# VHH binders against q8pxy1: the designs that were tried, part 6

Target 1, 323 residues: q8pxy1
Amino acid sequence: MMDPQIERKLIEIMRVIHESDKPIGARAIADELNNRGYDIGERAVRYHLRILDERGFTRKHGYAGRTLTDLGENEMNDALIGDRFGFVISRIEEMAFRTTYNPETDKGDVVVNISYFDKDDFETVIELISYTAHAGYMISPRVRIFEEDSLEMSLPPGKIGIATVCSVTFDGLLLKAGIPVEPAYGGILQIENKKPARFLDLISYSGTSIDPIKIFMNRTPTSVLEVLEKGEGKILANMRQINSSAYEMTGKILKKAEKVGLAGCITLGEIDEYLLGAPVETGKFGAAVVGGINGICALEETGIEIETNPISTMLDYQTMKEI
Below, E stands for the ipSAE of ESMFold2; O stands for the ipSAE of OpenDDE; V2 stands for 0.75 times the mean of E and O plus 0.25 times the DockQ between their complexes.

## First folded at step 1 (VHH)

Design h1 (framework vhh_8h5u_2)
Fold by ESMFold2-Fast, scan of step 1:
Structure h1 (fold): chain B 323 residues (1-323), chain A 123 residues (1-123)
Amino acid sequence: as target 1 above (323 residues)
Amino acid sequence: EVQVVESGGGLVQPGGSLRLSCAASGFTFSTYSYAMGWYRQAPGNQHERVAIITSGGSTNYPDSVKGRFTISRDNAKNTGYLQMNSLKSEDTAVYYCAKSYRITVEGYSYDYWGQGTQVTVSS
């Protein structure tokens, strides 16, 4: 699990790298941070640089040091222009509020991720997403396809777009029923014997301005294909905290959602207990949900080039087709 | 019952040819299929991949059969084929047809296997 203080230091280190006009090393970063009032040594900076390397935010230049990748610059910009430690939570709250889907009528808008890829990969993409969804590692087997000349979406030439259901849809379903949901962690979840075992890595939503799922997508730490083949491996998952008074109602809503194909809730924790190794505040229970893009992670594992915008927009669930 | 049925095996002399067929029932090769492939197992050996064809028509062969074997499929007839030319004694094996809807780092995973068809190359 990543401490919020570590996340803050990662952002400050990225800022120093961003402001450098050439690759910069750990000692120079430490010296610059000390000049800015931080008490941090070269050893601590080296530790944090490894985390940034692992997340794909920095690129190594031998002995010359590091620069930010395009991903690192984009996430740094998001951290600087938004609420430093609330940007992702604000996005989740916005999309949850915009959710209108009602499982009892099977009508309304759900939150989606948008991915796009070379049209020549279309059949492989559909088949692997379908397989991942029907195995239970995506929110829904329903997708929506956007062609190059679609009036609904602007795509690069030669590309096809696909919308997949985002886990924030559950936040919206619960919100509309009067149940406030706190995003807690995004993470990497170990699957054993086709069942959730424990979180191997966690990033707190409250301690970062960077979407944990974006970070994990870039790190290649998933083994979704292994899970599909062997029933063991690593997938993307999120967990939420919900007030204990809503325990029974939450369970009922999630069961209704499952009956209409929104079946990505892996498990509900017990009141006041850790869930899959992740901490839960007193007076609350945890809810663990699969990441809505595990099928996309599986495609990336095969070497297919696919670009993804998570928590992208709203779509009418009735316009999405089961695959 | 979901199954594949191989046919076309037999006894052939070195340098001869055989065409194997794979008929699918209970599913289609075009539905949820990355690849259809052929595998073989000789006595005392483990199964080995012989040929793969993807939905888009891309093919892959190991060096041992490349240039001699050709895989094809007819999705309308729900049938796959393996054309085997210039057969050698080391090609003697039971040949299996399989359907794959998964891709792994090392190739394809197959879920549906037939009972196999015997190919014997002997004078």
Scores: ipSAE 0.000, ipTM 0.118, lowest interface PAE 18.8, mean pLDDT 78

Design h10 (framework vhh_8h5u_2)
Fold by ESMFold2-Fast, scan of step 1:
Structure h10 (fold): chain B 323 residues (1-323), chain A 120 residues (1-120)
Amino acid sequence: as target 1 above (323 residues)
Amino acid sequence: EVQVVESGGGLVQPGGSLRLSCAASGFTFSTYSYAMGWYRQAPGNQHERVAIISSGGSTNYPDSVKGRFTISRDNAKNTGYLQMNSLKSEDTAVYYCARLYEGWSYFDYWGQGTQVTVSS
């Protein structure tokens, strides 16, 4: 696993390559990084360039240097979302800590994802998100719309923003009840006969040197529309690990959340047992939760252009409207 | 407690200068690769973006203030700044500081604003 300091250096190297518009060599990259305050030599840059080559993000042009591939350009664009390469357990921990929502009172803040899209797509977006949520493949049917003149958001001209509930809200609910939650994996979950069958792909939150989903940036790895129509296909889901001592309390909290429309927990595992093929540590049980953006994945599958920032911010759940 | 607090506003004559400050508490600007920005709202108008500075120090300005305003940030002091030069009557507004998602501007924390009035 690549450590976060190395990942940050890789991103800075890709920025230098992107900005050059011509093949650029290790010496020139090192010089530019030193101008930006990094103390890095040509040999270290060559080492990092090899890693970028292996990931398919750079293309070697003999001794003229490197350029970014299409995959590398996409990875750079993802890096503009500030937490993309800095995304660590600490971001999830912060958002869980900021969660104040209490299902018993129906008051407080939940974690949301923010997406934005062309105003002309509004009716289709609302319809498909509603359908996906009511089919059980999103956390909640409540959303919040941000129009062009919203004080809380600066949107590109002609765009509308939408907030959808993020699965990290469950981490926060459990934390506030005294239950620490370990995010274990994000993944692609196979649905068969409208039921979870197995994880097909898993990304560890504690040990990922490349995001496999980025390999498919030119196509969607999910088939949410197929799941909605046929009860079979692929959705986004996350898995958490929780200490066995909290088993009963976790079940009670998730049932209370379900009553107020936070119904994204797809299944709980048994203590010490693998869940849907995903490994679980001794002394823990797994909890599989649908990804909060499956409705957005369905929209992308129809060809709608939509930009998404996951685990974006906190919103008062009472300000979100059921659709 | 998480908040941002603006200061440095006031009354100034056309052609004058002001420096606004934005102090963050309960979080650090460097913690989450967040940008920070300044927005303003004049009486009878919608809010508009004045300046953004990224976590890496790159800046962006609309044409209305470009060349006159400079945004900066001191991560060690957890404070952002807006240096305003060659002020015009059209710059009269309440100025707000906000923490923003880098890449596009969703405001996570807002200050209460500081009034800037440019008049003779």
Scores: ipSAE 0.000, ipTM 0.277, lowest interface PAE 12.7, mean pLDDT 78

Design h2 (framework vhh_8h5u_2; at its last look DockQ between E and O 0.01; V2 from the best seeds 0.00; counts 0 for: pae E 23.0 > 2, unsure alone 59.7 < 65, placed apart)
Fold by ESMFold2-Fast, scan of step 1:
Structure h2 (fold): chain B 323 residues (1-323), chain A 125 residues (1-125)
Amino acid sequence: as target 1 above (323 residues)
Amino acid sequence: EVQVVESGGGLVQPGGSLRLSCAASGFTFSTYSYAMGWYRQAPGNQHERVAIITSGGSTNYPDSVKGRFTISRDNAKNTGYLQMNSLKSEDTAVYYCARHYTWGFKDLSGYFDYWGQGTQVTVSS
């Protein structure tokens, strides 16, 4: 349903909300947009506000109306500097192409997520990320720490950065072996008896401006801590589709990666079958991997404030330290 | 492949001016979520970011150079620039151009990749 005209209207609505000093309702938004030359009614604005709510860009304040979330503020600022439609797919393609890691040599670049947090939280952050990774709910137990004076990062004062391995690394490994991979969904995955059971919620990578993982962090709570303690609960995961002709080769490559510590609770579907409740196109099979930031979700669950940017950059895997 | 090449460094008297150039290939400085940044490293000084410009044109400078340095870009030439005025001896450093993946637009926090080889700036009589 989404098209460039709808995306432009969502951005304009976010601008009106941003410029308001108080929560603002659909009627007031429509009136302001009409003052700016848009021919739009309250009903259409209410429709668009539901889309913004769904994406985690707006917060509802009952009768008083909406304000922008931090995610919404960032999206609005991003949209003013370029076209975001299709950006996530383009970013995944770029990072997969830049992946050079070879599991047989343990050398080369992997795709990473970058998070940052108050330096006072450092010990708790390392402990929970280590625990989550060793339990199998992250891609790798290797991380890289960035101090405030790091050459590779620009961080706010008083913050420390941490890089964790991103699941797009698998897309890159497969691409380098000649296997094209189609990113399909980010989602919330139910774990039962320490194993994947079903996706509870899914957001398509196609047609989104924001990484589905960021949307889920705002909209649907995870329970990573519950999974770590009881073997049941909700974690972040994503799914990709691969042509059926590559089925056997894909399995072999992912098993090799797992042996060198690039795991992620990989689940391969059957050809032409739904995987964990998620749709798969005819002629393809699904491959589901845990989200690379489940340890960060566990930290959020404890009340630690942490900013996360998925699919951030490439790092030499040999510069990452096992924790 | 993505790369950057810096030029325009040299020896200049205190109070003088230099203009550094950064030519990019394999990416554009106007690409969404990418910015261009200048970083410097000098013996006896801390490593520091000296300027960032986003694809939308937002700029940021540390207090040490604010008002003296101006970052800009020419999207048609895919080239970034650093105009340095009122140069001081403490500005002596190797200056690097890097692609900056910007995630915090209010504070211009982000990650630098695709560093150039650097260009030496020396401010002395």
Scores: ipSAE 0.300, ipTM 0.669, lowest interface PAE 3.1, mean pLDDT 82
Fold by OpenDDE, look of step 2:
Structure h2 (fold): chain B 323 residues (1-323), chain A 125 residues (1-125)
Amino acid sequence: as target 1 above (323 residues)
Amino acid sequence: EVQVVESGGGLVQPGGSLRLSCAASGFTFSTYSYAMGWYRQAPGNQHERVAIITSGGSTNYPDSVKGRFTISRDNAKNTGYLQMNSLKSEDTAVYYCARHYTWGFKDLSGYFDYWGQGTQVTVSS
């Protein structure tokens, strides 16, 4: 895990970049940060800029310097809302609260991830996403496609956007039913013989300033394609903890959700018991949920270039179509 | 302790009907993570799944019993049922009820971890 202090510096660098009317170089960034009370050199800034580039938060303009990408701006804005350590959880809680979808009436908003890819990859993307979703490794088989000329979303030239349902939607559904849900872990889940076997690695949401899913996407390759083909491999999954008092009600809500295509919950654990190797607090039970971006991971595994903004926005679930 | 107990088996003539019951204790069939299945084993044969019902109420049957067998569950009684109609001699077997773990993956099959002692079903003229 990256040092929280480094994360803070990254956010401040992004802030400086954002405030610039033009691309800004490392030296200028360093100067500005020092003016703001940060003791940082140009070399250190360059190091951090590389990290930002790798994360897709900044775009390099040769010697002119960097600008923020849309993803970077969103990340910056989110990070500035609070201390980074609590940011991810706060974001999840916010989006859960914003969730209004009711499976009984089939009305309301769900949380979505937004991904961008080259328009020439459209057929492959749709096919693989459909296949992944119907295999059960996504939250929902419903997606929304955004064309280049879409008024609802600004897309880079030559790109198509796709919205996929985010796992936070389950948090929202439960919350609306009066059930508090605690994000516990993000991790890599081993699939064996088309069954969840165990978490191979876990990152606690409370112990990181970055979404564990994002961390794993960058550090540990998934093998979703292998899972699809052979029934064995690694996928992204999350774990939630829920008070034992809500055990029965949680199950009921999830059953309702499944009827409308929201079927990303892998399983519920027993009260006070480990779930797929992940620890659970006393008085709680675990809920394992697939990573909503597993379809995207599958695409990346094919070599397709795709940018993803997880937990991006809210969409009317009725406007999303099954593919 | 988890326990599953089957009942309702017996001797029936071809074309007849039986209703099997499966009483569960120590867990609830209606729990999200559980499905209930019926299996049968004839002498010299392997176990064959004849019906399954998921927590969401989805059912599945093999072609051998489709249209003749119906699986159901009473959540209040924590009991599963197998209605068997149009019975054939080939349906003669010991029938077992089993608890299944189910997953949210559509392409994943659940696995059973508990079953009872079984109930004998004999179809003979």
Scores: ipSAE 0.023, ipTM 0.400, lowest interface PAE 4.8, mean pLDDT 87
Fold by ESMFold2, look of step 2:
Structure h2 (fold): chain B 323 residues (1-323), chain A 125 residues (1-125)
Amino acid sequence: as target 1 above (323 residues)
Amino acid sequence: EVQVVESGGGLVQPGGSLRLSCAASGFTFSTYSYAMGWYRQAPGNQHERVAIITSGGSTNYPDSVKGRFTISRDNAKNTGYLQMNSLKSEDTAVYYCARHYTWGFKDLSGYFDYWGQGTQVTVSS
């Protein structure tokens, strides 16, 4: 096994160093680690600091102690992602289970993404999200606005929060009807002449702690604005697969969701066939759904700074208003 | 600046062998964080994963190459390897080395941090 307790201690030491405002010595590191419940002495910390120096993750400042190098910062963050966030598929399953929204009564909770932006950008953000949602490239035109004085959400000063509906809400609706859904891929979907053409790139949800949609937002630009204006370009979308025995009922449930403004499903594939170039397992069919954050992608294309936490929480759908 | 450099490609007859190397610079492989993968792309096709190895040494291969290809790495030399035996004409492609995050390595098809320039492997009868 190449995950010994020594490697865990190295990561925790780097975390303590990262959180320090100044170079930090082995005594102070040992004290802080013991406060966090690790049983380690100063001499053991010195031993581990030597290993970190050899790997290029720390830099000595004489007797003042150590700081992290850029490589050390990156290694610490990468090494803890799988432990801190857990697997995305588990988060998706949890949020789907917590979905209680009932389209027949218009009551219950939906899954939302939360985004934050500067107050000064408010009108532009609302206009573009409204445009994107009403064009069918988001899950719902309903949003919830959280201002600085919100009792429900803690916001940084000068920021406004916006909740947009997450595509996992569809997984929850299907699950409540007895239809398990397997999240398969997040991806970049080519739109040609206002129609879905093919997935250009895919990242599996299985076994990852980072949402593929967030990975694509950081690495691959979309062209949602061009899709809105010309019917050509690239959007975020995700694909799930469902057992073929549920084919007819899945279609009916998604049609009901469209009637109440949950209109983000792009297409339902054929049994045993790839969907828009994305693989689908034998005995199953795919469902491709727009990314719930395509309005956020459109905003980023304009240069607005906006931070998004996908699959953030549950909100009562009745507290969300159409824009 | 972080990079990986592939080498060892070439022309080989069917049934032959090649060994590819992936030298990393600007970073070091870690025991927790990274899997290393080999991918290939034939003209007109998408990237296909042909091997992944985790920092812990676990390996994964698609059925098309299982038993013929072997991935390994030497963390002390910061280098990964792909041993390719019993090569077939269908193995002709540009081969790329990439870095991946560890716990999702089996299911992160197409997910990668870095590509090199690639190295051409040609199997001709």
Scores: ipSAE 0.000, ipTM 0.097, lowest interface PAE 23.0, mean pLDDT 77
ESMFold2 (binder alone), look of step 2: mean pLDDT 75; pTM 0.764

Design h3 (framework vhh_8h5u_2)
Fold by ESMFold2-Fast, scan of step 1:
Structure h3 (fold): chain B 323 residues (1-323), chain A 123 residues (1-123)
Amino acid sequence: as target 1 above (323 residues)
Amino acid sequence: EVQVVESGGGLVQPGGSLRLSCAASGSIFSSYSYAMGWYRQAPGNQHERVAIITSGGSTNYPDSVKGRFTISRDNAKNTGYLQMNSLKSEDTAVYYCARDEYYSDWLEGYDYWGQGTQVTVSS
């Protein structure tokens, strides 16, 4: 019901509050927004702050002003990804287009997720991501580490960054071969006897402003550790739809990618048939792919604090090291 | 707060060269990797994407400038560059630098745009 112009102003107000490091008042927020090119007065900022208060995104500190709540920080992160309906699909399409990796030459850029964590957790992080990848629940065992002194990435003090391969890389590989891929669903996939059984939960990529995988990370428990130990449990996975005419070529490309360590396609469906309980459009077949961050989910299950930006950027695959 | 400052524009003859610089500074919500791009707008025209470079170094160019323009970056300094060779009168425009953690079109998303730098190609 809110005007899109109002929603944009709410996001900018939250950004100003986040950057202040201490409670900030309506006057100071208005002045900062005007410096950024917004035509907004203190009264209008006070009105918008009340909306943010009502949504639980800001906390009032009497005369000193506002700070962001944990809910507000999460909403701001989500807003940077989902500026509008369909933004996630647009981003997937763009990242797929920017993918240059060629499995025949082992050269070019892949799509990556970026996670960061306390450097004291480094050994546990590497061990668990390695184990998850080699068990087949991540796209690749290759990662890239960014330390505090990294020249390529600015990190918070005391943190280490890690890049892991994103499943959107497959969309890019197929696109470069002339095969359009439609993102259909992100979801929670049940594993039984180390094999995919069924999707338990699905969120359509169409009509969502938030990445379905991020929603599941925040709200629905995975049990990746249980899958690693017992061969039964829940992982993140996504479903792609592909035109039936491309069935054989898709299989060939995915096998070539697997030879260079890009594995994560769990199964291909039959033409015109549901795959693992997920709907598939007439004239298409489904492809179920592991979520690129299942190792990160496993770390969160151990109680490690780790922040993740899925579908974050491109990296040269040759700069990523096998762990 | 993110600031973007373009420099290096000017008047040049057809066939000449210019090097544009884009300095980005300040805090963003995420303190790690971003895409950097160059866009231009000639009077009466819509914004046009000229070049994109990812944090990993991959580049993309439209056919209108491919082979003539080269984008590069210095990640340690959060600075991007656009080397423009074999300039044509059609390249006359205000050139803008965008720093964004999320790659987006100028019509959409929150891009950290600067004031722009004028490039005029005329004899």
Scores: ipSAE 0.000, ipTM 0.121, lowest interface PAE 20.7, mean pLDDT 77

Design h4 (framework vhh_8h5u_2)
Fold by ESMFold2-Fast, scan of step 1:
Structure h4 (fold): chain B 323 residues (1-323), chain A 122 residues (1-122)
Amino acid sequence: as target 1 above (323 residues)
Amino acid sequence: EVQVVESGGGLVQPGGSLRLSCAASGFTFSTYSYAMGWYRQAPGNQHERVAIISSGGSTNYPDSVKGRFTISRDNAKNTGYLQMNSLKSEDTAVYYCAKGYRPFWSGTYDYWGQGTQVTVSS
């Protein structure tokens, strides 16, 4: 069950546990949450701790209380990154503003996602990301590899990092051309005959403090491998709304970006019309773009363990290698 | 329709072993972001977690079963397993296969199976 009020309380409880230097009990958690402005009692905290226990995110230490498990610590780190600005919209706006890439010159910084995986999976990771990108279900076939001894990124021993282009790069490209873009929804998009058919599920960016892509990665299964093999299945995609006066200029900019390998805009809608079943405000048109991590979803579908930080940082596009 | 079917339960003496199976339909165990787990409920008690395995294969166990139980999955067969060794009378319960999510804010574990009875009796 996804009740926003319950999920928010679970996030805050995990945050308190994460910040504790030792096991922490329900009474101490309730007291700390009350100090942070939450009206919650010990009994309610105990109920939520049971949910966290059931999900494998907390470990019991008798009367001493709970700590986060390795699974919980990983999820908490993701939650802290995704929720640091209160709303995901703030993060998108920041990264769009920091985008300097110009498709006409093929120079500047793009927004990237960072993923980490076991070095033994390197060949499979590169192959599936390449396959997914060249099939049109990622933003770009260019990646940046970070090895264990990289000075640009601190990695655990035995891990490799990979940067893939994030769809927020399109928000930045349009912003630099004077076109404001409103992120509308993250979602699961049905593909039929290698074409977008309809959104099956949507989460509003304005209605959540949690990244909708993270929610979908864990709520509704993707079938990217099926799409690659048969031209049918489910992928991650996002929808943006743009003022109708920018319709022609948006199309021109996205076409220029496509020529230099930034080809994640799957379709533009008509002015004042729903796009692939998703609602669009009067005076606007929709733009559906593929999720920048569909290749990562394909890897997870094979059982490969990979950790992803979406909308992670900026990279110079020229330092990214085509695969 | 999303469905799981548990099997492999039965009566066993203390110290014995059982292997439980969970066959899934309507979803795929290898799908990104889906964890699966085993839960149990003894008569008169609340249900409790027994084992969890992530989409990537990471496992987690409570101390009461750690070293005795092993969870695994066969993604090609869309089937999950729980190998139970050195069984104790306190392990007597109905065992359920459940689908879960990561991260925790994306949902809750759902008990989609009917359960399979495990009785450990001398």
Scores: ipSAE 0.000, ipTM 0.125, lowest interface PAE 19.8, mean pLDDT 77

Design h5 (framework vhh_8h5u_2)
Fold by ESMFold2-Fast, scan of step 1:
Structure h5 (fold): chain B 323 residues (1-323), chain A 124 residues (1-124)
Amino acid sequence: as target 1 above (323 residues)
Amino acid sequence: EVQVVESGGGLVQPGGSLRLSCAASGFTFSDSSYAMGWYRQAPGNQHERVAIITSGGSTNYPDSVKGRFTISRDNAKNTGYLQMNSLKSEDTAVYYCATHRYWPGSYLDTFDYWGQGTQVTVSS
């Protein structure tokens, strides 16, 4: 692999090119990078631009400079996602720790995903998210809507934001009871006769800087609409590992959460046994949870443009409304 | 927990100046995962963004304040600022500091925390 120092400079150069409204030259790039704390000259920038050209990430416009190609734009987007979620396990741990929700009292903060869409799509979005949640393929039927006049979220004109409950809420519930949870895999789960059947694809949380669910959302087709219509198809799900000594207490906590509407088709495996085809470490049992964004996947399947930040923030569950 | 706390609001005459401060705790402004913005809301009106500064130092302003307001941050002091010059009666509002994350590709901002606000009144 190329020197990490060089790779970092390539990413920053691409970022400068992306932010330019028109082709940008090596001297202007060097000046901007120096403004951002890099000690780099025009000659070094020209060297790095050659590497980007060779990789197909930049297009030369004579003396006017460079722009990003579609391939370069995609590479930069992947790198920026990595920058934001570089330590995804740490993000999960952070949000789990911040969870205060207590199923016994129905009070406290839950972890949410935030999605944005055109306000013209509002009725379709609410209808389909409600349908998906009541079918059991989301964590909760409660949502929070953020409109243009909300002080809580700055939205572009014509956009609406929606918060949906994130599956990391369960990690938090278990952590508060003294049960550490290890994220193992994000994946695509096959549904048959409205029941979980097997994982078709798995990405380990170990050794990745990008959330596996985010990777599947962008690259691997789901068929949530098919599941809603026929009881068969593919959804997003994740698998967690928990120490065998917590087996009984885990079941009790999840049952209490389900009673107050925090569900998600939770399937607990047996100690030391594979769960739905996914491997489980000796001394542990698996817990499979539907992804909190399956309703968003269904919307994308209809062609609606929707942008999602998974594991985004905390919200007071009492401020979320059933739909 | 992460927090931002605003200060520096008050009553000023038209044409005057104020400097608002946003003190952060539980995170640092030098952390590349955080950007800072200033927003305002006058009674009966929708909120509006008045300034954004990214982790890299890039700034953005709407036309209503461009040239009059300047956003900055001091990473060593873990504090953000909004310098407001040539204040007009139309600038009267509660001003909020917020931390934001930017999504790759569109840079739609979302926030981790919102301050409680500081009142700015421009009146004679």
Scores: ipSAE 0.000, ipTM 0.146, lowest interface PAE 20.1, mean pLDDT 78

